VHH binders against Ras and Rab interactor 2 (RIN2). Designs and how they scored, part 1

Every score and structure here is a prediction.

Target 1, 92 residues: Ras and Rab interactor 2 (RIN2), of Homo sapiens (Human) (q8wyp3r787to878)
Amino acid sequence: FQNYLRVAFQEVNSGCTGKTLLVRPYITTEDVCQICAEKFKVGDPEEYSLFLFVDETWQQLAEDTYPQKIKAELHSRPQPHIFHFVYKRIKN
Unless a header shows other numbers, all headers, positions and changes below count from the first letter of the chain; antibody chains aren't numbered by Kabat.
F, E and O are the ipSAE of ESMFold2-Fast, ESMFold2 and OpenDDE, as the mean of both directions, binder to target and target to binder. V2 is 0.75 times the mean of E and O plus 0.25 times the DockQ between their complexes.
[cut] stands for letters that were removed.
Atom coordinates printed by the task and the answers are left out, and those that the model quotes come from them; centres of patches stay.

## First folded at step 6 (VHH; framework vhh_rezetamig_d1)

Design k1 (from k2 with T108K)
Fold by ESMFold2-Fast, scan of step 6:
Structure k1 (fold): chain B 92 residues (1-92), chain A 124 residues (1-124)
Amino acid sequence: as target 1 above (92 residues)
Amino acid sequence: QLQLQESGPGLVKPSETLSLTCTVSGGSISSRSYYWGWIRQPPGKGLEWIGHIYKSGSTYYNPSLENRVTISVDTSKNQFSLKLSSVTAADTAVYYCARHKGYSYGDKYTFDYRGQGTLVTVSS
């Protein structure tokens, strides 16, 4: 019954780690990025953003989008997609 | 009022690069809320999404076109551009620039503003 968002953290010099965030349905991408910066202890949060990885494609989520709504949209599609939310550097 | 306007050559030779620019007025492409992209409609066919870009320069392309497509943004000029390389007659289409919210991925893109469209013909 909880609204959870699974977010992976990708660093070039370390492996992938992940966290499950308890979030409101209307939490913004900007809000998620703030939470991720704190939880992953990022010193340069302005260089990171939340990305959607689906079908071998990376998409940076606009700051004023709602990840829980994006998640619901993807789950509701007739052709289900395997997808991941990933907090990572904008410029790899 | 927000307006998007395509510009660029209407004729491109086969094997060359198609180059179009979209000029945005009445709004900023540095928006934190929107993506800016390109869609096209070949004669007698449906709309095909080409790709889109966010203000950071992050790009997302239709997998069927990704090896030929480059989209770039110039926030100082409030413009974004499309380059499509190695064109053939199959690339003849009306090209539209468009704004959309990035809350949907894949087949179900929502475009809330489009330019008037510009016909690009690929012929020798």
Scores: ipSAE 0.187, ipTM 0.589, lowest interface PAE 4.1, mean pLDDT 83

Design k10 (from k2 with T108R)
Fold by ESMFold2-Fast, scan of step 6:
Structure k10 (fold): chain B 92 residues (1-92), chain A 124 residues (1-124)
Amino acid sequence: as target 1 above (92 residues)
Amino acid sequence: QLQLQESGPGLVKPSETLSLTCTVSGGSISSRSYYWGWIRQPPGKGLEWIGHIYKSGSTYYNPSLENRVTISVDTSKNQFSLKLSSVTAADTAVYYCARHKGYSYGDRYTFDYRGQGTLVTVSS
């Protein structure tokens, strides 16, 4: 059982920070973004999204995806990859 | 019924920019659940993923092509497009637009629907 999700916060004009979120197994990317907006105190949450960083590539996660399911899928691949979930601005 | 239809010139000169548009019908490109992308197949070879875009305009490109590729979305027309710059004969292929359910990364990609394809020949 994995009831947590580590999310880094990347801000355009400042450093990075991160938080470990206690989340439900079926939590959506949209739900995670709402939690992140509250915990990181962003004033314009509509400008941010959750990204997956894996193999030096960035990908915005669709709002209806399940980060815990993505995490499990990445861990179960024949060659496990290093990956990070990052909450950051869409336009940068 | 969801349909994806490629359109654009079938002949492009070397060094120019290849431009294609995908028109989506029977579904919304402003979907919360899907990415929209491009895949190509050179004659006699396998499929190569080019890149994809989410409704927000966020893109992810094949690293081998990323310096030449731009994908954009026009939600008002329910369309998305591909621009591939500095083309050579190696870019001759059948190009498909596709719908991706979920995400892709590195050499991994998934799609559940694609258009019929359009042949683009790079020749003088």
Scores: ipSAE 0.202, ipTM 0.592, lowest interface PAE 3.8, mean pLDDT 84

Design k11 (from k1 with K101P)
Fold by ESMFold2-Fast, scan of step 6:
Formats: C-alpha cells, structure tokens, sequence
Structure k11 (fold): chain B 92 residues (1-92), chain A 124 residues (1-124)
C-alpha cells in the first residue's frame, strides 16, 4: 500500500479543500490530526477531529487508530466502497 | 477492574421512551481508544447492535433504529445513556452496555467488556 493519505478539510468559510499527506504506515489518527492542524492552519485544533465518511455515514475515528490500516481494510472489501477521510469540526 | 452496569426502568409502556444509563467504574469513558455502546437481545433472538458513542459526543446508530435512538455521554459522571422513543412490544429485550475497542469498520459486535444486562419489558 502507498504511504499517502488523502484528507479533505471541511471548513465553513472556505468550503471543502484537500491535501495528500505523505505519512508513515503506522501513523495514528492523533498524529494525522496534528499534521492537519498545522497544514490547514487551524487555531483551535481541540475542536477538530478526523472522520471517516463512507456509505453516507460519518464516524469519528478514535485517536489511537491507524488510518492507513482502515484504508487498507476498506480497499480489501469484496464489495465496492467509496470513502473519504475528512478533517472537520466535531460539533458541526 | 473495569465494570459496566446498566440501570433504568424495567417496564415501559407502548409509545413511551425507554431510558437506560450505563455507569462505568474502574476506567474512564473519556478514553482515546474506545467507543461506548448499546446492544440488545430480544427473547429467543440474536444480538442486535443499537449504536455507539465516542467521548466527544459523536454517535453512530443502527440505521434500522436511528430515527428513534439517542445515545449521550456524561463524562463528569462517567456515564452514557440510551433513549429509545416510541417503543412497541418488539423492543422487549435484555439491554447491554458495552465497550468497543478502537475502530473496526463494519464490526459492531466486537467488545471487550459488557454489562450484566437489564431486561426491559414493553407492556401496558
């Protein structure tokens, strides 16, 4: 699997933008959130988290999980899945 | 040692709201690694996942129940709760609260701790 993770940034004022992050295979969700806070220049990182959007549903990823492993599992499913990792506010 | 304990009325009238609380002891629900959820087992049937919540208040519900279910968390009391509205006889079941380790996409029945269960009967 590639060491790249595509993350969309959902923000009220700027709409939806995205970045492709070069990440280590065992990077945690917490580590990805720290990178996103820096790269998207959020001033209140404690209000944001990484979400998985799949099958029209949102799920906040627990901080000690591994997004690359989640990505690999979704790609390994025999059924088609369209999914996105989205860095966004917890309460919107 | 981590323990989960359900509490709430064991009898609910049809059309009313079923309300249960899970009290967590020996560990914190403000966990970085776990989700907290509800599952149920109607008499003579298999387990049915209801939903789960993360410490932030973010919830994920069974689509078959999502229009009637609310799960909330109170980190100050180390508790989380279930409200199921508009109940019918089909909601009669033993209800369990559970801890779900990490993220496991699609696997809603993986848990490492569970309460002893509480029977809720929907009857007039």
Amino acid sequence: as target 1 above (92 residues)
Amino acid sequence: QLQLQESGPGLVKPSETLSLTCTVSGGSISSRSYYWGWIRQPPGKGLEWIGHIYKSGSTYYNPSLENRVTISVDTSKNQFSLKLSSVTAADTAVYYCARHPGYSYGDKYTFDYRGQGTLVTVSS
Scores: ipSAE 0.142, ipTM 0.548, lowest interface PAE 4.6, mean pLDDT 84

Design k12 (from k2 with K101R)
Fold by ESMFold2-Fast, scan of step 6:
Structure k12 (fold): chain B 92 residues (1-92), chain A 124 residues (1-124)
Amino acid sequence: as target 1 above (92 residues)
Amino acid sequence: QLQLQESGPGLVKPSETLSLTCTVSGGSISSRSYYWGWIRQPPGKGLEWIGHIYKSGSTYYNPSLENRVTISVDTSKNQFSLKLSSVTAADTAVYYCARHRGYSYGDTYTFDYRGQGTLVTVSS
């Protein structure tokens, strides 16, 4: 049972850094965003959200979704997709 | 078919930057299905994941090394590189470049191909 979630932090027009978070299975996207705001020292957390980057496409995750469940579903697919959770600004 | 080969200096002085390049042949670094990364093995210790990169330039680093590591990719040369700054004797290890599926969870990883490894000694 994997309790880790890898989240990248993306600044505008720059490279990404990231952190591996120890999380519970039913942690929500809203909870993950709160943790990320603290861990990445973000002063304006209302401007950020958690995104799923998969197959060169971006999806903004709704606050009531479960990132660990999304991760498990992506891992269970017959053709595995490369994916990342990215904490970044909603615009600009 | 697929081959990965490390290159770079085998001796680095303390406080300087360790620089290694991996050349990929028999496959494309621009593949959407793979990441390209670095792992190391200090003498008498286990493997340690350093980090990996996707063709877009997105990077994932071991949290314990995050502040000193930069991995970059040059898809036109089919190469990716590691820079590790402020080295000490603790950075002495055999360094491997490797191909990886999915993302790493820090201290866990799955690599299906790796290079021969290159010994880097940090000494004056």
Scores: ipSAE 0.000, ipTM 0.114, lowest interface PAE 13.8, mean pLDDT 79

Design k13 (from k2 with H100L)
Fold by ESMFold2-Fast, scan of step 6:
Structure k13 (fold): chain B 92 residues (1-92), chain A 124 residues (1-124)
Amino acid sequence: as target 1 above (92 residues)
Amino acid sequence: QLQLQESGPGLVKPSETLSLTCTVSGGSISSRSYYWGWIRQPPGKGLEWIGHIYKSGSTYYNPSLENRVTISVDTSKNQFSLKLSSVTAADTAVYYCARLKGYSYGDTYTFDYRGQGTLVTVSS
């Protein structure tokens, strides 16, 4: 069981590029957003948030949620589904 | 009955762009929310995820390859394609197109359908 989180960075012009983050199990969404702002070199981090994309649905993750716990719960489901953690602008 | 088939040249010269197309039959790319992607296996090594695309055109790339990779989708032809620029001998591999069903533990993508693979050799 690994402490990695795959996060995609979605831009209007370039689609998504991704990064794999080595993170602790209890890392918060706020902490992940701070790491993403640095690694993706965004100059306006207040305009971005971490979203979960699953079953054609976008869900903005609250700052005090735990992405690794969310990932573990999704992996435990018996039915196949596709999901991604995406760092993107709140408003498009 | 869903089938994926790779097509493209088996030999590419160093510094040029590798271009492959995947044709999907028995199912539609524009249907349910699936991701469509590319994985490769260099001789004597494990599988490496290259990237994937959603029907809207949103793309996700392996960080090690992201500066060289472009994946695009053509829903009208039920195809998606890979372009890998500035190739070197290290890009020699069997390339597979695949349908992805989500992450696995450790952020490795899982696939439920994969093409039979096509060998691409980078040589002058």
Scores: ipSAE 0.000, ipTM 0.156, lowest interface PAE 13.3, mean pLDDT 79

Design k14 (from k2 with H100G)
Fold by ESMFold2-Fast, scan of step 6:
Structure k14 (fold): chain B 92 residues (1-92), chain A 124 residues (1-124)
Amino acid sequence: as target 1 above (92 residues)
Amino acid sequence: QLQLQESGPGLVKPSETLSLTCTVSGGSISSRSYYWGWIRQPPGKGLEWIGHIYKSGSTYYNPSLENRVTISVDTSKNQFSLKLSSVTAADTAVYYCARGKGYSYGDTYTFDYRGQGTLVTVSS
């Protein structure tokens, strides 16, 4: 099963970069964070987490949530909302 | 210096559950950078990935084994464990615990450290 997840990488002075990840449907937020740490080559992965930006609000995703399920739910809303998954530092 | 050490009975009877524990030293299993898993090698055959676990408890299992396999983690002891139920002679193998980084699918895996291995024989 091939599904794709677009994740933006936010760092202090770096421009917005991102990757499209090939993921299983029930991949967890923890799994995505570990893939992101490797692909974005972060040296301190314990300082980062996956966030959801939707409706002008930031939400840190718990490690045992399913980003593809969250994506599907957001796409199924009666009024489509723009959202982004962002891998970034937990503090600042 | 990272070390992984397998422990458990070397002889298991057919139909019983094989239980192995991996003790991790020189590193933390609570690190988000890594996953922890099990691989095995039957006599005269290649390596077979059994499954792996992330610190949150999220597991990925080899589809051919998933109905018999449970992998769990005990962060207080810095250990993770394998239970393989309903064993047969085909489960006779050297079992390794391993640390991985990155992503894996089915029989594809990326492990950068491995224990010495422990021989498990399934025999009456």
Scores: ipSAE 0.000, ipTM 0.221, lowest interface PAE 13.5, mean pLDDT 80

Design k15 (from k1 with H100V T110P)
Fold by ESMFold2-Fast, scan of step 6:
Structure k15 (fold): chain B 92 residues (1-92), chain A 124 residues (1-124)
Amino acid sequence: as target 1 above (92 residues)
Amino acid sequence: QLQLQESGPGLVKPSETLSLTCTVSGGSISSRSYYWGWIRQPPGKGLEWIGHIYKSGSTYYNPSLENRVTISVDTSKNQFSLKLSSVTAADTAVYYCARVKGYSYGDKYPFDYRGQGTLVTVSS
C-alpha cells in the first residue's frame, strides 16, 4: 500500500482507534493532520499533531514534512524498528 | 533570511559544564514546522548529533550523551541552549546549532540551516 498511511488516534482515557488514509507522496504532515481532525471528529484540532512512535520514543512531525517520504525512508533502513504514526494531543 | 549564531566560552576545564546559546534571527523558534538542535564535529571525525528541542520544550537526545545533555528553549528571546556536564578532552569539538526537520534520516537528523560553528576546547 504505497499510497496508504495507517494512523492511530490516541485519546487519554478513551482508548485507541486507527484509520488507513489515502496519502500521496506530495501530501504534507499538515494536510494529514487536517484529514485526521475531520475523520476522527476532533473539535480542537490546534491541540493535536502527528507523531512518529519508534522504540518507545515520541517524535512530533514538523508540518512541512511528507509522511510517505518518512515511511519510505524508515522501511529502507537495515534492521528497521517497528514504528507507528499517531495523531494525538501535543500535551498529555 | 534565517540566521543561527552560536555563543559561549571557547575554553572549558575538565569536569565542568559546557554552556552554549544559539540566537535565531529572520525566523521564529515558535514555528510548528521545525525542531532546533545541536551537532558537533570533533577534530578529524565526522558530525555527531547531540539532540534537538521543539517549541513545547520536548527534547530528544543522542543516547550516548543523554545523561550529560540538557537542551532548553526560550521562545520569548528566540534562543535555545545546550548544557553538557562533566566534560572531558573527548568533548573538544566545533559545535553547531541547527534547524532540523521533524524526523531523522537513519542516525542523522537532516538540517537546512546551520550556524557557523564555535570551537570548544576542553583543557586544563
Scores: ipSAE 0.006, ipTM 0.218, lowest interface PAE 10.2, mean pLDDT 81

Design k17 (from k1 with Y109G)
Fold by ESMFold2-Fast, scan of step 6:
Structure k17 (fold): chain B 92 residues (1-92), chain A 124 residues (1-124)
Amino acid sequence: as target 1 above (92 residues)
Amino acid sequence: QLQLQESGPGLVKPSETLSLTCTVSGGSISSRSYYWGWIRQPPGKGLEWIGHIYKSGSTYYNPSLENRVTISVDTSKNQFSLKLSSVTAADTAVYYCARHKGYSYGDKGTFDYRGQGTLVTVSS
């Protein structure tokens, strides 16, 4: 099956934009980063990664993790918190 | 087989910095799948997560320890380290280095592997 993944783009001194990606269930974080680099037209993709923002905390997702599995895990919680996947610079 | 080995002084004076190193063998610290971190257990108390780091240098610390903790990686040596500043007798514990899932929820990691542990005593 194909699933969707909402990813926000955060750039220093720029407004946030977002895109909904149609992705395969076991797409990796690295695959999502490659799609985001193309879609958001970043010139230095090595400086960016996919982060999970939840409960006011930022977490860099490891390259071989699966964002759709992480999304499913977060949705399975009895009291789900609002969370966002954000493509942004590793260091700022 | 993955092996994690803690090393560093077993005795630290109050107010000084506790420094430990973890040497990883049978796996790469530049892993695409995992975080690497530290947990501790004071005598007669429960396990406490200290923090973890990803190969990029991104760090995640226990809020109760955050202002005293620094975790760093040395990918050339396949090692990562812990510095805990301004130690007191309450920091006396067995310290373990550990491997964690490459994502975490709610400021805490879950670990699937740890070293044998090293006792660090804080006394003058």
Scores: ipSAE 0.220, ipTM 0.602, lowest interface PAE 3.3, mean pLDDT 83

Design k19 (from k2 with D107N)
Fold by ESMFold2-Fast, scan of step 6:
Structure k19 (fold): chain B 92 residues (1-92), chain A 124 residues (1-124)
Amino acid sequence: as target 1 above (92 residues)
Amino acid sequence: QLQLQESGPGLVKPSETLSLTCTVSGGSISSRSYYWGWIRQPPGKGLEWIGHIYKSGSTYYNPSLENRVTISVDTSKNQFSLKLSSVTAADTAVYYCARHKGYSYGNTYTFDYRGQGTLVTVSS
């Protein structure tokens, strides 16, 4: 199906930008973070991670999770949830 | 083999803070694959997920409890802890620490290991 993942990039000083990534269905959070570090030109990738933002709360995704599987699960809920994947600093 | 063990006082007074620690053995809490969390079961009720923490210190809490809950991790001791403030009789439950695979959202949780549980009674 659509193998796209929308990821926002959040920086304290520079605001928020985003990219739509073409990804494999079984791409890991670790793989997504590597792609984001390169595409957003991050010089200190070890300080960043992929977060799920849903219902005004942040959740860091473990490195071996599958963002596409998480996306599919959230889309399959009877009550639709508005959520975002955000690449941001672990400590703000 | 992985083992999780809860510890803390079995009796807490109303309005005080409940404090529990989980000691992990047979595996590292500094895992890239897992979250570490707390669940509870009040007498005569189902399981309720409280929250979890990742090795980085990032937490996610049950929205129904979020204003009273703090979960912290101490990777040097291979432990993680729960603090639940302003307790009432409704917080009387068996508390379990658990390992979670993947993420959790709301009351959705997946765990593959849990401790034996510790009874906490809130009474004066």
Scores: ipSAE 0.252, ipTM 0.654, lowest interface PAE 3.4, mean pLDDT 84

Design k2 (from a6 with E107D)
Fold by ESMFold2-Fast, scan of step 6:
Structure k2 (fold): chain B 92 residues (1-92), chain A 124 residues (1-124)
Amino acid sequence: as target 1 above (92 residues)
Amino acid sequence: QLQLQESGPGLVKPSETLSLTCTVSGGSISSRSYYWGWIRQPPGKGLEWIGHIYKSGSTYYNPSLENRVTISVDTSKNQFSLKLSSVTAADTAVYYCARHKGYSYGDTYTFDYRGQGTLVTVSS
């Protein structure tokens, strides 16, 4: 089995869509952003980043972080949390 | 070598805004790999994470403080700043600026560099 990462795409003029990405355990946020730019056909990838949305809070993930490790840490918590990885514009 | 240095008033009156600036030398706050943040330690208590910011201006704040906290970044000056509004005696603490790897949703917050700390007393 390969590891999977669910990423939502949030565009200003459209609703949220999502894709499940087949990724390596140590894939970086920068690598995920490159995959998202390709799969969502983004023409200005420098304006986008990967965000974590959890507990009504947005956090931009640093380019040299590991989304699969973040996911694993969130899943290891004793209380369930609803969280999403979202590829979206940094600013409006 | 990377160095972080806090600056700002050491005395703040109750109900006013606490303002601190961190100057970063020997490294760039425009780094792709790091967040820049603030932590504090009240007398006789443990460390409390306040919040952090990424080079883009994206912020994450401690939920217990979020209504009073603003963190901002000035990449041209290689500085980032903390504003904490409506202070009370409970905000008396040593305040540290710090470099953070990754994100804040882990069970522990890792900071690999921090400033020397500056004591801020809230008193009339």
Scores: ipSAE 0.012, ipTM 0.313, lowest interface PAE 8.9, mean pLDDT 82

Design k20 (from k2 with Y109W)
Fold by ESMFold2-Fast, scan of step 6:
Structure k20 (fold): chain B 92 residues (1-92), chain A 124 residues (1-124)
Amino acid sequence: as target 1 above (92 residues)
Amino acid sequence: QLQLQESGPGLVKPSETLSLTCTVSGGSISSRSYYWGWIRQPPGKGLEWIGHIYKSGSTYYNPSLENRVTISVDTSKNQFSLKLSSVTAADTAVYYCARHKGYSYGDTWTFDYRGQGTLVTVSS
């Protein structure tokens, strides 16, 4: 079995695009960022990170976190939550 | 051996800015795994998360406080600080600096270490 992770790409002055990544449960935020830099063809990957948008708030995910575990945690809540993983610039 | 220590004035006048510093020892603030933040507990009430910062300088604030709060990090001193502007008597609380897990669950951030706390009284 494979798990899927949907990641949006946000660039300044452009529309958002997204990709669905086929990932293993053990994948780290750092690993996801490397995949995103390649797939979105980012020339300055050190300026980008993976963010979680949930409950009207943005959170930069620490490099050693596990997005699939975060996703499972959010899905296990008693009420539904709208959340998105977004690859975007740290400063914007 | 990780220790967090709050410092700053214990008395602040209404309308002024509350300013606190947290000194981290026994661990690096430039961690890949953790956020560094502030939480407070008003007398007779529960804990309230104020905000946190990551080593990059990226900040996340409680929406109810975000227009009054600034958190900054100084990795060279292994310190991070809180500024809360336009204080009122409702801001009287014990303030803690804390190390937070790499993500939140629900509306409360998890933390595994915190300072001993410092009482800040807002009074004229």
Scores: ipSAE 0.190, ipTM 0.594, lowest interface PAE 3.8, mean pLDDT 83

Design k21 (from k2 with Y109F)
Fold by ESMFold2-Fast, scan of step 6:
Structure k21 (fold): chain B 92 residues (1-92), chain A 124 residues (1-124)
Amino acid sequence: as target 1 above (92 residues)
Amino acid sequence: QLQLQESGPGLVKPSETLSLTCTVSGGSISSRSYYWGWIRQPPGKGLEWIGHIYKSGSTYYNPSLENRVTISVDTSKNQFSLKLSSVTAADTAVYYCARHKGYSYGDTFTFDYRGQGTLVTVSS
């Protein structure tokens, strides 16, 4: 349950796809971005990052954060937030 | 040594916009590893997280405040700023700028560096 991370891939005018990643518990955001670049066939990975969407707001995750720890923390709240991890371009 | 310093008016009238700036020295806000945020403490109450920003300009705000809050970053000046609109007496608090590593939400936020704080009083 701690080993899976669902990531959506968002591109302008390409729609939205998603993948479920099997990951280590302390995988970093930088590591996840590298995996996403390979799995989504991204040729310009330096232009992309991992974003967290929570309660209709969003933010870019810092490269040495731990997405599985973030997921666990959000799930542990008394009222868990609705959230998604999205791999997308930093700038439109 | 990293230092964060708040600046801005200590008195704001009801219905106006509260504007604060945080100047970062001894380190860069264009960090790949850190978020830069604002927290406040109203008199007699606990700390309340307002929001944070990453070097890209990406923001995340406390949902209870998000309709009134704007946080922005100016990497050329090594500063980030808070604007809180339509203030009332309930916005009277000591405001802190802070740096944190990792992501935490709500009252789980842990900051490794924080400014000394600036008291903002909302009064006519």
Scores: ipSAE 0.287, ipTM 0.652, lowest interface PAE 3.1, mean pLDDT 84

Design k23 (from k2 with T110N)
Fold by ESMFold2-Fast, scan of step 6:
Structure k23 (fold): chain B 92 residues (1-92), chain A 124 residues (1-124)
Amino acid sequence: as target 1 above (92 residues)
Amino acid sequence: QLQLQESGPGLVKPSETLSLTCTVSGGSISSRSYYWGWIRQPPGKGLEWIGHIYKSGSTYYNPSLENRVTISVDTSKNQFSLKLSSVTAADTAVYYCARHKGYSYGDTYNFDYRGQGTLVTVSS
C-alpha cells in the first residue's frame, strides 16, 4: 500500500481518468511522469507534468522531487490535508 | 541523425578518477522524454549499467557503483560526463554513452542509441 501512488489524468477533451501506480518508494517525479505518459498514452509528453493539489492550492512538482516522500510528509502533518497528484498539461 | 560520441583518456592509473564526456549531436539533451547515461562492458563479460541523468540533474546510479560514480550534464554544451573514482583493474572496460527512457519495475533499462564505445584500461 505504501508502494502505491494514485494519479489523476486531467484532460478535458478526453474526460478525466485516474490510475493507481505501483511505484518504488524513491521514485522521482520525472520517473512518474514517464510512467504516466506511457499509461495515459500521451503523444507529447514534454507538454505534461505532475502537479500536487493540496486543499485549495496547487503547484507543479520539480522533476527531482519524490512523490512518495511528499505523500508521507503530508500524512505526517498534525492537521489532515486533502491532496491529489494530477498529471496534466503544463499550460491550460 | 542522433549521434553520441565518447571522449576521454584511454589509460587511467589505479586509485585515480576515470573521466569521460559524451557529446550529443542531432538531438537535444534537454528532452523530457529521455535519460542520458553510461554503460560498460569489461573484457569477456556482459553489459553493466553504470548510471544515468535527466536534464534537471537528477541522477540514478547502479547500487554496486554509487559510492564511486558521479554523472553530470551540461545542457548548454549538449554534453554529459562520467567520473568514476578509485579505479582498479576491474574497471577496465569498453565504456558507452547511451540514451534511454529510464527503468521499468523490473529494473530493465531500454536504450535506443549508444556511442561506438571507448576502451579504458586501468594499469600502472
Scores: ipSAE 0.000, ipTM 0.132, lowest interface PAE 15.6, mean pLDDT 79

Design k24 (from k2 with T110H)
Fold by ESMFold2-Fast, scan of step 6:
Structure k24 (fold): chain B 92 residues (1-92), chain A 124 residues (1-124)
Amino acid sequence: as target 1 above (92 residues)
Amino acid sequence: QLQLQESGPGLVKPSETLSLTCTVSGGSISSRSYYWGWIRQPPGKGLEWIGHIYKSGSTYYNPSLENRVTISVDTSKNQFSLKLSSVTAADTAVYYCARHKGYSYGDTYHFDYRGQGTLVTVSS
């Protein structure tokens, strides 16, 4: 029952913070972004998205993806991948 | 019916820029669910992922190609394009435009639709 999602907040001039979110299993990337906008107190949420950082590569998650499903898939891989979910500006 | 169609010159000279366009019909390039990208297959070899773009303009490139690749999107025309600079004979391949899931990791890139492909030959 890992209903927790760790999300880092990356800002160009203020470093990096993070929060652990209690979320339902089928929460969408769009829903996670709304929660992040509130918890990280961003005033321009349309400029931010949820990114997956894995294998030294950044990926913007499409709005209708499921971060908990992505997390589960990454954890189930036979080769370990170090990954992070990061809420950050789209254009940077 | 979703349809992807590649277009562009089939012959490019060494050191020049390869330029291809993909026209999408039966679906929107501004999709909330999908990325749009390019893959290629050199003669007698496997498929190689080149890169992809999301509706936001966020681009993701194969590290082996990233210094030469630019992918862009034109949502008003429902098109996306590939530019590959400084081409050599090693860039001779069939090039496909493709749609894939809204995230990628490791060696797993799920393409559920692709165009018919266009042969690009690099030759003087």
Scores: ipSAE 0.253, ipTM 0.612, lowest interface PAE 2.9, mean pLDDT 85

Design k25 (from k2 with G102S)
Fold by ESMFold2-Fast, scan of step 6:
Structure k25 (fold): chain B 92 residues (1-92), chain A 124 residues (1-124)
Amino acid sequence: as target 1 above (92 residues)
Amino acid sequence: QLQLQESGPGLVKPSETLSLTCTVSGGSISSRSYYWGWIRQPPGKGLEWIGHIYKSGSTYYNPSLENRVTISVDTSKNQFSLKLSSVTAADTAVYYCARHKSYSYGDTYTFDYRGQGTLVTVSS
């Protein structure tokens, strides 16, 4: 599996920024959310989650899923798909 | 033991909205580890993923169905529901509610528990 993860930060007031995280293949969505809360300076991390945006649809990733496995599975599809991991508020 | 049970009308008229509810027992729908979703199987065909929802209310739908589908969750009742609008004969299928472990895309499904299924016929 791959060892980096690109995550966009979507904020109503600031627009979008992004960071590339160096992570292990076994890192969980919960672990990624904790890293994002620190790196994006979020004071209310309980209001945020990691989402997958693909084919114009959003999916909130469950805390014990593995983003690198999801990334690898999407990359293994016969047809390329554009997808993004986005750290954003659950209720927006 | 975790059990999922579908309920709703077995017959829906063309152009109307199909409404189904899944009742979860022996486990909590507020689990941080799982999504809760719907899959269906038309007669003589394979399984088709409809969509799923997380405890927070966040949803992801099959792009082929997204303009017609709404999934909602009621954590206080330990239930989640499907509404599929503007039905046609092509929506005739056995509908299953399911617990999903991971992201599912298009016709790819991953689930570890499902209900027994309920046949929904779209007919006048």
Scores: ipSAE 0.000, ipTM 0.182, lowest interface PAE 12.6, mean pLDDT 80

